# VHH binders against 1-(5-phosphoribosyl)-5-[(5-phosphoribosylamino)methylideneamino] imidazole-4-carboxamide isomerase 1 (hisA1), part 10

Target 1, 247 residues: 1-(5-phosphoribosyl)-5-[(5-phosphoribosylamino)methylideneamino] imidazole-4-carboxamide isomerase 1 (hisA1), of Ruegeria sp. (q1ght0)
Amino acid sequence: MMIYPTMELLDGRCVTLDKGNLDAPMIWHVDPVETAKGFAEAGAEWMHLTDFNALQGDSSNQDLVEELIRTAGLPIQLGGGIRSREQAEFWIEKGVGRVVIGTMAAYDPAAVAELAKYYPDQVVLAVDVWQGQVMTEGWRKSGAWTPEAFVKAFGNAPFAGILVTDIDSDMSDLDAQLGLISGLAEQAHSPVIASGVVRSKDDISRLKYLPNISGALVGRALFNKTITLEEAMETAQPNPEPVAEFL
Key: E = the ipSAE of ESMFold2; O = the ipSAE of OpenDDE; V2 = 0.75 times the mean of E and O plus 0.25 times the DockQ between their complexes.

## First folded at step 1 (VHH)

Design m08 (framework vhh_gocatamig_d2)
Fold by ESMFold2-Fast, scan of step 1:
Structure m08 (fold): chain B 247 residues (1-247), chain A 119 residues (1-119)
Amino acid sequence: as target 1 above (247 residues)
Amino acid sequence: EVQLVESGGGLVQPGGSLTLSCAASGFTVSKYYLAWYRQAPGKKRELVAGISSGGSTVYMDSVKGRFTISRDNAKNSVYLQMNSLRAEDTAVYYCATLYRGFPSTYDYWGQGTLVTVSS
């Protein structure tokens, strides 16, 4: 299972947002560029980057994100505010490894499936689940998406991954989160990446034993030093399997 | 301490209008996505309208052309102007601030304000 060290940006800083501290985010007081280089030096194959300003319609982090793409030394999976083909193509042309798309996919699934075909293995589908429903900015069609129907609607479109977050579990009900993610992984054509699950090495161990989970985002636990990236990657390694010799 | 307080709900006749207001305290709305949701008895909570920090708006299909979402960052508030109200618009309306798809994902919700459309 691949570990995706995860960086969240707000106003040019590495942050974690807590429900009880919305106007005063936890700021980690580290340099984003040096932090990303540290992920590469530790041996990470990919990182995940979320731009909270872009998610809110604010492009003030654009120069920093471009610098991270040029200098981090590993490919970046970028999320936050990518709501059109033109925006996705802008970042792909800047050299980003993958773009993460959620709201656009709910509004125009055909266009997003087509984007994935045009840029195979460079588009990630975000599936954010709350009360059994995929969350978006609004409704393009009558009715609501269930997570299962949403994933199934894309068939065999060549997504680089499907990024699943269970909002309902409030980070305290790991069994419910694992059940949702595992269920979606059984239906998905593309690799499934778990988000919002890893708080400790034990969470990585539990994910590692679920079938069809290809990776996990690890953010807060790296920044608050609950685990190191090296420890996370070691824990995620497959158990050695004996070589079978057939007569 | 984060609070969202809705106001402006009430009883109106079909074809009438209401303006809902949501006042935020304990945080600054200007940097955040803001949304109005509604929930009718026995139904799931559904997104009615949303507005980004940059002013981009989205609407549920059944309210397009009738409802308008707006924000006033100086007053730390978001509004929903509802015109041509129908019986099917009867619901408790909630103000929310939303982030989606991240390890730090959070939602702040108001307590709700009841809108009843009947003769």
Scores: ipSAE 0.000, ipTM 0.241, lowest interface PAE 11.2, mean pLDDT 81

Design p01 (framework vhh_nb_b201)
Fold by ESMFold2-Fast, scan of step 1:
Structure p01 (fold): chain B 247 residues (1-247), chain A 119 residues (1-119)
Amino acid sequence: as target 1 above (247 residues)
Amino acid sequence: QVQLQESGGGLVQAGGSLRLSCAASGFTFSSYAMGWYRQAPGKEREFVATISSGGSTYYADSVKGRFTISRDNAKNTVYLQMNSLKPEDTAVYYCAAKPYDEWGSYDYWGQGTQVTVSS
C-alpha cells in the first residue's frame, strides 16, 4: 500500500485544521518547500497537497504551489478549488501529476469522465461521504447518490485513483470508515486511496489488510510526530511471503 | 474568516411558532448549502433541514409539514420557520454551512440558539 504524505496549506503555511475549522488552524512553523523535499528524500513516490485558500476561491497560494511542483522532487496530486476543466488543465500544464475532482463529478459525471479520458491517469475522483451518502454541490441526505452508485456512474473512466473520505467530523467509528472504503474498492475499476483514517501506525496496519486498497493519505500524524514517514511506509509494506516447505 | 451567527431562539408554548435566523459572513453565501441541526439534552446532534445552493430543500420526517427552511442570498441569511411546536422540539439549534468545493467538504457551525417548548 502506498503512503501519500499530505500537506495542507493555508496562507502560505503548513497547517492542520481541527474538524475543518479554518478560523483556528494549527500552524506547524515549517517551510512547505523543505517539508515536501523531505517527503521525497524519505522515499515517498507521491505526495498529496490540499490548498485551503483555493478551496475558498483565493489564489494567494498559487506561486507556492507552482514552486512545490517544480522543486519537491516527487509528483504531487493537488486538491482544493478545482471546479472547471479550465482550472484542471491549468494545473496539468504547470506540471502537477494529478488533479482531484469531487463536487463537479457528482453534478456532471459525463464531463468529468470525459476529462479523465482526455487526461488518463491524471485525474483523481474524490468521493466524500457523509451519513452514508455522497456529498455533492450541496447537502443531500435522502435521494442522493450512494457511494457505490456514484463510483459505478463513471464506468471504466481511467482515473488515476478514487480518493474516499468519510467527512463526518467525529471519526470515532473507524470500523465503519474501513467498511465503506473496502466496499468501494471491490467495485472500483481504478485504485482506491483512503483519506482521513490514519491517526497512528495501528490504523495503517488495519488498512493494509483490506483487499484492493492501493494507498492512504497521512497528514496530521506526520506533522504532530505521532509517526515518521519512514515508519508509515515500513508499516504499509506487505507481509513477507511465508516460507515454502517442500516435502 | 467564516462566521455563522444564529438568533431567534427562546421560550414558547406548545403549538406556538418561532423563526430562527442565521447570518453568514466570510464566504460566498450563494455557493454554499445551508442547514439546521439540533441537539436535545443528553442526545446526539440530529438533522432538521437543509437547503442547497440551488434551492432544493430536505427535511427530517419529524418536522415535515411544520418547519420550513429558506434563504435570502442578498442578506447572506438562512431561516428556519418553526410552526406547531411540540415539547420534543426543545433543543439547541445550530446553523451549518457546507462548502460547494470538492476537497474536505468541511462543515462550518454556528454557536447555537436555545429553543424551549413548554407544555
Scores: ipSAE 0.000, ipTM 0.152, lowest interface PAE 13.6, mean pLDDT 81

Design p02 (framework vhh_nb_b201)
Fold by ESMFold2-Fast, scan of step 1:
Order: sequence, then structure tokens, then C-alpha cells
Structure p02 (fold): chain B 247 residues (1-247), chain A 120 residues (1-120)
Amino acid sequence: as target 1 above (247 residues)
Amino acid sequence: QVQLQESGGGLVQAGGSLRLSCAASGRTFSSYAMGWYRQAPGKEREFVATITSGGSTYYADSVKGRFTISRDNAKNTVYLQMNSLKPEDTAVYYCAADTKYWEDSLYEYWGQGTQVTVSS
């Protein structure tokens, strides 16, 4: 299982949001470029990057994100405000490894499926779940997507991964989060990446046994030093196959 | 950051038409999905229509074939063309912009609403 060290940017700074509250970010007072290089030096194969200004239509982080892509030393999976083919292509042309598409996919699934076909293994489908439904206010109010129906609607489109976040689940409700992720992994043609699950090494140990789980995002726990990136990666490594003894 | 102002509501006879406008102030209007919602007295707010940044449109079953959502990115404006209006369409109509993909809550970027009254 791959660990994706996760960096979230707001106004050029590394932040963590409590339940997505942009009004009260935790600011980590570290340099984003140095932090990303640290992920590469620790041996991470990929990182996840979310641009919270871009989520609000604000391009003020663009130069920083371009610098991260050029200098971090590992491929970046970029999310935040990518809601058109033109925006996705812009980042792909800048050398980003993958683009993460969420809201656009709920409103325009056909366009996102086509995007994945044009850029195989470079598009990640984000499935943000709230109260058992995919988070898109238009679909929720008119006949909301279930996570299962939403993933199934994309058929075998060649996504690099499906990023699943259970937004409204309490951190103590790990069994519910694992149930959702496991259920989606059974239906998905693409590997599933878990988000919002990892608080400790034990969460990684429980997650890595699930079939078709390709990885997990680890953000807050790295920044608050609850777990090191090296510990997370070590814990995520597969156990050796049991040795059969022949007498 | 984003402020929304609706206009174009009013009183109209059943079978008539109205065009609502929503002017957005702030930046990057073209990157937002934009929607229309409505709320009748004593009822919950309900979805009417949405238009993505790419131009794809989605409608509530109750308005399909009668209402058309469109946008003009040069004017930072989204429109709702309402045809064949029925008394049950009477409501305050609200414009909404996407917040973020992790929340998809439109409540943070709502307009103040515009009243539509359809007489029998």
C-alpha cells in the first residue's frame, strides 16, 4: 500500500483544516518546498497536494505549485478547483503527475470519463462522501448519488485511482470509514486511495488488508508528529507470504 | 471573495415567463459551477438547476423542459430562463456558487434571493 504524504496549501502556507473550515486553519509554519523535498528524501514515491485557494477560484498559489512540481523530487497528485478540461490540461502540461477531479465529475460525469481516456493513469476521481451520499449539492437535492452508483457510472474509465473521503464520519468511527472504502473497492475498476483515515500506525495496519486499496493519504498526523513518514511507509509494507512447509 | 446578487423576480400569470439573473462579484467566476435553488414559505430549500464551469446543465425533474440555465463568463452572470410557469413555481429563488469539492456546499456563497410569484 502506498503512503501519500499530503500537503494542503492556503495563502502560500502549509495548513490543516478541521472538517474543511477555511476560516480557522491550523498553520504549520514550515516552508512548503522544503517540506516536499523532505517527503522525497524520506523515500515517498508520490505526494498529494491540495490547493485550497484554487478551491475558491483563487490562483495566488499557482507559482508555488509550479515550483513544487519542478523541485520536490517526486510526482505530485494535485487537487483543488480543477473543474474544466482546460484547467486539467494546464497542470498536466506543467508536469503534474495526476490531477484530482471531484465536483466536476458529479456534475459532468461524461466529460470526466473522456478526460480519463485522453490522459490514462493521470486522472484521479475524488469521491467525497457526506451522510452516505456523494457531496454535490445539486445531485443531493434532486436525487443524490450514492458512492456506489457514482463510481459505477464511470464504468472502466482508466482513472489512476479513486480517492475516497468520508467527510462526516467521526475519527472514532473507523469501522464505518473502512466499510465504505471496502465497498467501493469491490465495485471499482481503478485502485482506491483512502483519505481521512490515518491517525496512527494502527489505522494503516487495518487499511492495508483491504483488497484493491492502493494507498492512503497521511496529512495532519505527519505535521503534528503523531507518526513519521518513515513509520507510515514501513507499516504499509506488505507482510511476507506465509511459508508452506513440506514434510 | 464571492458575492452573489439575484434580480429579475416578480409577479407573472400562469403560463408566463421570467428571466432571473445572478451577478457575481469577486474573482474566477468562470471556474465555479453555478446553481439555482428555491424556497416556498414553510418548505425546505430545493434544487432547481446547475451549470458546470464547462457548460453542462442539470435540472430538477419538476422544471425539466420549462427552465433553462445559462452563463455569461464575460459578465460574471448566471441566468435562469423560466417558461410555462405554474403556481407551484412560486418561491424565493436563490443563486449559489460552488464552495469546494470536498464540501460541495453552496451555502457559503448564496445570494439574498429574488421573489417569484405565479398567479393562477
Scores: ipSAE 0.000, ipTM 0.141, lowest interface PAE 11.2, mean pLDDT 81

Design p03 (framework vhh_gocatamig_d2)
Fold by ESMFold2-Fast, scan of step 1:
Formats: sequence, C-alpha cells, structure tokens
Structure p03 (fold): chain B 247 residues (1-247), chain A 118 residues (1-118)
Amino acid sequence: as target 1 above (247 residues)
Amino acid sequence: EVQLVESGGGLVQPGGSLTLSCAASGFTFSKYALAWYRQAPGKKRELVAGIYSGGSTVYMDSVKGRFTISRDNAKNSVYLQMNSLRAEDTAVYYCAKVYDESQYLDYWGQGTLVTVSS
C-alpha cells in the first residue's frame, strides 16, 4: 500500500485545518519546498498537495505550487479549485503528475469522464461521503456500490485513482469508515486511495489488510509528529508470509 | 460564528415550484463554494447542487434541468430554484459551506423542509 505524504497550503504556509475551518488553520512553521524535498528523501513515491487558496478562487499560491512541481523530486497529485478542463490542462502542462477533481464535479460525469479520457491515468476523482454514504448515485445503487454503476456514470473513464474521504463531522466510527472504503474499493475499477483515516500506525495496519486499498493520505499525523514518514511507509509494507516448508 | 440560515421550504403540489434561500454570515462568502444537500425520511444525506466561488455549478443527475443553483455575493446568499417538483424531492434541504478535498465537513445550516404532496 502506498503512503501519500500530504501537504495542505494556505497563504504560502503548510497548514492543517480544524474540521475544515479555513478561518482557524493550524500553521506549521516549516518551509513547504524543503518539506516536500524531505518527503522525496524519505523515499515517498508520490505526494498529495492541496491548495486551499485555489479552492477559494485565489491564485496567490500558484508560483509556490509551480516551484514544488519543479523541485520536490517526486510526482505530485494536486487538488484545490480544479473545476474545468482548462484549469486541469494548465497544471498538467506545468508537469503535475495528477490533478484531483472534487466531489461536486462528479455530478457532471460527462465532463469529468471526457477529461480522464484525454489525460488517462492523470485524473483522480475525489469522492466525499456524508453520514457514511457517497454523494453520487453511481456509488450507491440498490443498497450496494457496483462497478457497473460506477463505470456507467463515467463511461469507463481511465482515472488514476479514486480518493475517498468520509467527512461527516459528527462521525468518529473508524470501523464504519473502513467498511465504506473497503466496499468502494471492491466495486471500483480504479485504484482506491483512503483519505482522512490515518491518525496512527494502527490505522495504516488496518488499511493494509483490506485487499483493494491501493494507498492512503497521511497529513496531520506527519506534521504533528505522531508518526514519521519512514514509519508510515514501513508499516504499509506487506507482512512476510510464514515459511511453510517440509524437509 | 459561522451561520447558514435556510428558508423557502413548504408544502407544494407535484409539478410546482419553490425557491430556497440560504443567508450566510461569519466568513468571507465570495471565497467559498456553497452547496445544497437534502435528506429524505429514512435515507442518508445527498448532494443536490453546488456552486463554486467562480460561479461554476454542478447538479445531481435527477435534478438537472429542473433545479438551478445561484449565488449573490453582495447579499451573502445562495439560492436553489426548484421547478417541476416530484414526490421524491420531499426532504429537508440543507445549505452547506464545503471543501471538496477536505477530510472534514465545513458548516451546515439547520435545514428547511420541502414536502411535495397533493
């Protein structure tokens, strides 16, 4: 399972939001560029980057994001405010590895499917879940999510991944969250990446035992030093199988 | 501090129309995407329509062509014009300030009830 060290930017700084509140960010006093280089040096294969200014229609981080793409030393999966083909193409031309298209864009599946067809394996669909269920009909038909329902909604578009976040502010049931993500992963044709799950090594251990989870975002836990990136990546590695040999 | 106050719900006949309004305060309205969600009895909450800070819109497939979301940044308000209402549109409708790549929900209003019945 791949660990995606996750960086969130607000006003040129690395931040973590308290319950999504842009007006009360926890500001990390670290350099974004040096932090991203640190992710590459630790051996991360990808990083996730969210631009909260861009999410609000504010381009003030654009030069910093371009610098990160150029200098970080690993491919970047970029989210925040990408809502048109032209915006996605801008970032792809700047060398970003993947663009993340948010949940609301999923309700224009023809436009999102077309984007994924033009840029195969470079578009990530972000699916946010409220009160334990997905926001789109394509994921929740007949009491179960099916590959047929999903591919029908997007015309078999070749997404690089599906980023699943359970964002219910009233829900803290980890088992329900893991069940939801596992169910989506079993039905999806694209790799599923878990978001908002990893608070400790134990969460990574639980995720890696789910057969169809391809990766997980780890943000806050890295910045508050609850876990190091090296520990997260080591924990995500497959456990060695017992040797069963007969002499 | 952040408040979202919905209004405009009520009882309407099938085929009728309603306009929902959401008045926002406590944040810089023009900088955020806003959305309308609904929750029908015995069902989970679902996204109906969204509008980004730049004015781009998204809709649930079953409401496309019937519902229109709009915003007025000068009035700190978002609206949902609902036409050709059906019995299955019966739900409590919620206004929300959202982050579509966030692991956390932003702020939700208290909701306004829409009942489509003869």
Scores: ipSAE 0.012, ipTM 0.302, lowest interface PAE 8.4, mean pLDDT 78

Design p04 (framework vhh_gocatamig_d2; at its last look DockQ between E and O 0.56; V2 from the best seeds 0.00; counts 0 for: pae E 5.2 > 2)
Fold by ESMFold2, look of step 2:
Structure p04 (fold): chain B 247 residues (1-247), chain A 119 residues (1-119)
Amino acid sequence: as target 1 above (247 residues)
Amino acid sequence: EVQLVESGGGLVQPGGSLTLSCAASGFTVSSNYLAWYRQAPGKKRELVAGITSGGSTVYMDSVKGRFTISRDNAKNSVYLQMNSLRAEDTAVYYCATYSEDWKGTFDYWGQGTLVTVSS
């Protein structure tokens, strides 16, 4: 299972938001560029980056995000404010490895499915869930979609992944979070990436036993030092298959 | 005790320039994110510019190309060079930094310096 060390930006700072609440960010006193380089140095194969200013239509972080893409030393999966094909293509041309699309997917699933076909391995579908409903526009707007109906709307579109975030995760029971993610993974035709469920090594171990979970985002737990990135990646290593000892 | 003291505000004509300074005491700025925020009457505080300890910068859209944030770690200070000022730039400008500890994060703010752009 792949670990995506996860960085979230607000006003040029690494942050963690409680249930998407932009009024009370937890601000981490670390440099974003040096932190991303640290992810690469630790051996991570991808990082996930969320731009909370861009989710609000605010491009204040754009130069910093471009710097991260250029200098971090690993491919970046970028979410935040990507609401059109033109915006997705802008970031692809800047060298981002994948774009994460949620709001556009809620409004025009067919267009996003076509985008995934046109840019193989570069489009991740975001499924952000609050109280049983898919949220859009930076977790500000409840849509008409249940998570199950939302994923089904894309049929067999070839997403690089389906990123499932439970935005109420800090107070949610872990079993309920894993039930949601597991249920979506059973019906999905693309690999599922879990978000909002890793608080410790034990959570990574639990995810390994779920079918069709290809990766997990680890953000807050890295910044509050509950787990190191090396520990997360080691714990996430696939369980070895039995080998024949008799020849 | 952490203190941030802003200076350099004043009355200026549209198209003019000002340099805001913020001197820090009670801590060293070299490892800190430093920022300028502003608040116009009846509006919420908004980011103007920020600079990381590594020197990376962020700017709100309306000031890009006109304002430049810089830091001088040896002088324990952060600056905002404000060029091509407009009436819309009228606000109280605050220097800010963020310090984390094991129990959480907290904000440190200066008292503000008024910038008035009027003809």
Scores: ipSAE 0.263, ipTM 0.682, lowest interface PAE 5.2, mean pLDDT 85
Fold by OpenDDE, look of step 2:
Structure p04 (fold): chain B 247 residues (1-247), chain A 119 residues (1-119)
Amino acid sequence: as target 1 above (247 residues)
Amino acid sequence: EVQLVESGGGLVQPGGSLTLSCAASGFTVSSNYLAWYRQAPGKKRELVAGITSGGSTVYMDSVKGRFTISRDNAKNSVYLQMNSLRAEDTAVYYCATYSEDWKGTFDYWGQGTLVTVSS
């Protein structure tokens, strides 16, 4: 399983949001560019980047994101506010590795499917789930889609991945989150990436045993130093043999 | 001790220009994120411009093309060049950074400098 070190940007700074709450971000006092370079140095193959300003239609972070693309030293999977083909193409032309699309996919699935065909392995479908429905616009609006119907609507579109987030699940209820992600993964024709489920090494260990899960985002746990990126990646390696841990 | 001291605020006519300065002490500007924020009366404090240690910049949409954030390592200062000023740019402008000490990491703010754009 691949680990996607995750960086979330708000007003040019690294942050973590609680359930998408922009009013009280946890700010990490680190340089975004240096942090990204650190991910590359640690051996990450990809990093996930969410622009919370862009999610709100604010292009304040655009220059920083472009700098990250140029200097991070690893390909970036970029999410946040990409709601048109033109916007997707803009970032692809800027050298982004992948674009994450959620809201647009809910409103115009055909367009997103076409986009995925034109740019194979560069489009990631975001599936944000709350109370059995796909959420859009940064978790602000409930959609008419069930997660299953949503994924099914795209058929065999060549997505680089499907990023699944269970918004409703308490972080303490990992089993429920994993159940949702695993269920969708069974129906998916693209690699599934688990979002919002990693708090510790133990979570990674549980995830790697799930079938059809190709990766996991790790954000907060890296920034609060619960786990190092190296540890996360090591833990994620396919190892059928249990490792005994001593207290 | 980390200190930020803003200067350069004042009264300016619409369309005018102003340069704000922030003198930093207790840390090196080239090693830290630096930013300008502003707060208008009755409004929330908002990011105006930021510069990372690596030199990357961020600007709020309304000031793009008009404002420029820069730093002078020799003077250990950060600047905000404001051109084509508008009435809506009226606010107290604050210089900000972050630092770490034995208590943890947190933001540092200057005292602010008032910019008034009025005819």
Scores: ipSAE 0.299, ipTM 0.728, lowest interface PAE 2.0, mean pLDDT 90
Fold by ESMFold2-Fast, scan of step 1:
Structure p04 (fold): chain B 247 residues (1-247), chain A 119 residues (1-119)
Amino acid sequence: as target 1 above (247 residues)
Amino acid sequence: EVQLVESGGGLVQPGGSLTLSCAASGFTVSSNYLAWYRQAPGKKRELVAGITSGGSTVYMDSVKGRFTISRDNAKNSVYLQMNSLRAEDTAVYYCATYSEDWKGTFDYWGQGTLVTVSS
């Protein structure tokens, strides 16, 4: 399973939000560009980047995001505020590895399926879940979709992945969240990437044993030093093959 | 104690230029994110420009190409070069930095410097 070190930006700063609450961010006193380079140096194959200003229609981070794409030294999947084909194409032309599409997919699934066909393996479908419903508009609105119906509606569209974000996740609800993600992974034609569930190395081990989970985002736990990126990647490795020492 | 002291504000005609300076004392700016915010009469305070410890920058859309933020760690200062000023740039400009546990506001603000763009 692939570990995606995750960086979230607000006003040019690395932040972590509790259940998407923009009014009370945890601010990390680190340089975003140096942090992303650190992910590449640690051996990460991909990183996830969310632009919270863009999620709110504010393009203040645009130059910083372009710099990250150019200089981080690993491919980036970018989410936040990408709500048109023109915006998706802008980022693809700037060299982003993948664009993450949520709100647009809920409102115009045909257009997003077409985008995925035109840019195969460069579009990620975001499935943000709160109280059994797919959320839109920066997690402010409950959409018309259940998560299972939403994923199923896209059928064979060639998404690079389906990013399931667990907005409801807290320490007491982990088993329910793993059940949801596992159920969606069984329905999905594309690989499923889990978000909002990794708090410790144990959570990575539990995800590793679920079928059809191709990766996991790790954000807060890296910034608060609960896990190093190296530890996360090591934990996500498949079980070592038995050694036949009688050979 | 931490202090941020702005200077360089004033009255300027449309199309003119100003350079705002912010001098920090009581802490070292080299490790901190620094930002310029502004507040026009009757409006909310908004981010104008920010600069990370490594020099990466962010700008609000309406000032891109006109304003440049820079830092001088040796002088413990941050600057905002404002070119092609417009009437809508009229505001009190604030230098700001933050604590690790910031919630809904920056922890450290300067007193502000008034910029008036008027003929």
Scores: ipSAE 0.233, ipTM 0.637, lowest interface PAE 4.6, mean pLDDT 85
ESMFold2 (binder alone), look of step 2: mean pLDDT 80; pTM 0.800

Design p05 (framework vhh_brivekimig_d4)
Fold by ESMFold2-Fast, scan of step 1:
Structure p05 (fold): chain B 247 residues (1-247), chain A 120 residues (1-120)
Amino acid sequence: as target 1 above (247 residues)
Amino acid sequence: EVQLVESGGGVVQPGGSLRLSCAASGFTFSSYGMSWVRQAPGKGPEWVSSISGSGGSTLYADSVKGRFTISRDNSKNTLYLQMNSLRPEDTALYYCAKGYTEDFRSYDYSSQGTLVTVSS
């Protein structure tokens, strides 16, 4: 299972938000560029980057994100405020490894599927689940989406990954979160990446034993030093198969 | 515990207006962004609008821009949604949620809701 060290940006700083509170962020007094280089040096294969200013339509982090893409030393999966094909193509042309699309997918599933076909393995579909249904802005009028039906609606579109978050079970019912993620992974044609699950090494251990889970985001736990990135990656490694030697 | 209680829903004619309220308790209200989410009959949930803890920043779904206004009164621990020029497609159960941004992966949401019906 791949660990995605996760960096969240607000006003040019690494932050963690408590339930999305942009007015009172936990500010980590670290340099974003040096922190990203640290992820690469620790051996991470990918990182996840969320731009909270971009979520609000504010492009003030753009130069910093471009610097991270150029200098971090690992590919970046970028989320936050990517709501159109034009915005997605902007970042792909800047050299980002992957763009994360959530709101746009439910608003125009056909456009997102076409984007994934045009940029194979460069588009990540975010699936945010609330009360057993996919939460979206301006979602489809022909019926309610279950997470499974939503993912299936994209058919064989070549997504780099499906990023799954269970909003209403976050932090209170790990078994329910794992059940949702596991169920989607069985039906998805693309790799499934868990979000909002990892609080401790034990969470990584439970997640890695589930079949068809390709990776997990780890953010707050890295910045607050609950887990080191090296520990997270080691814990996520599959247990070596027993070997026997015969003469 | 986080407690959110919505009110202000009702039946209104197309083109009418309603003001929804959400009374919050169990947390420092002014320190958290807040959102409105709705669920239409037979459909899944849809994010409507968000407001920052200070009230200095707001976000709106394209379907409601120019018609709905989100606001808050931190002295009363209350969130509001002023809905103008209501359309039949605005008919939904409206929920108050603790969280800011259209990326609602970290939301604490209300389980109660308030029903808005737009019909002639």
Scores: ipSAE 0.000, ipTM 0.375, lowest interface PAE 10.8, mean pLDDT 82

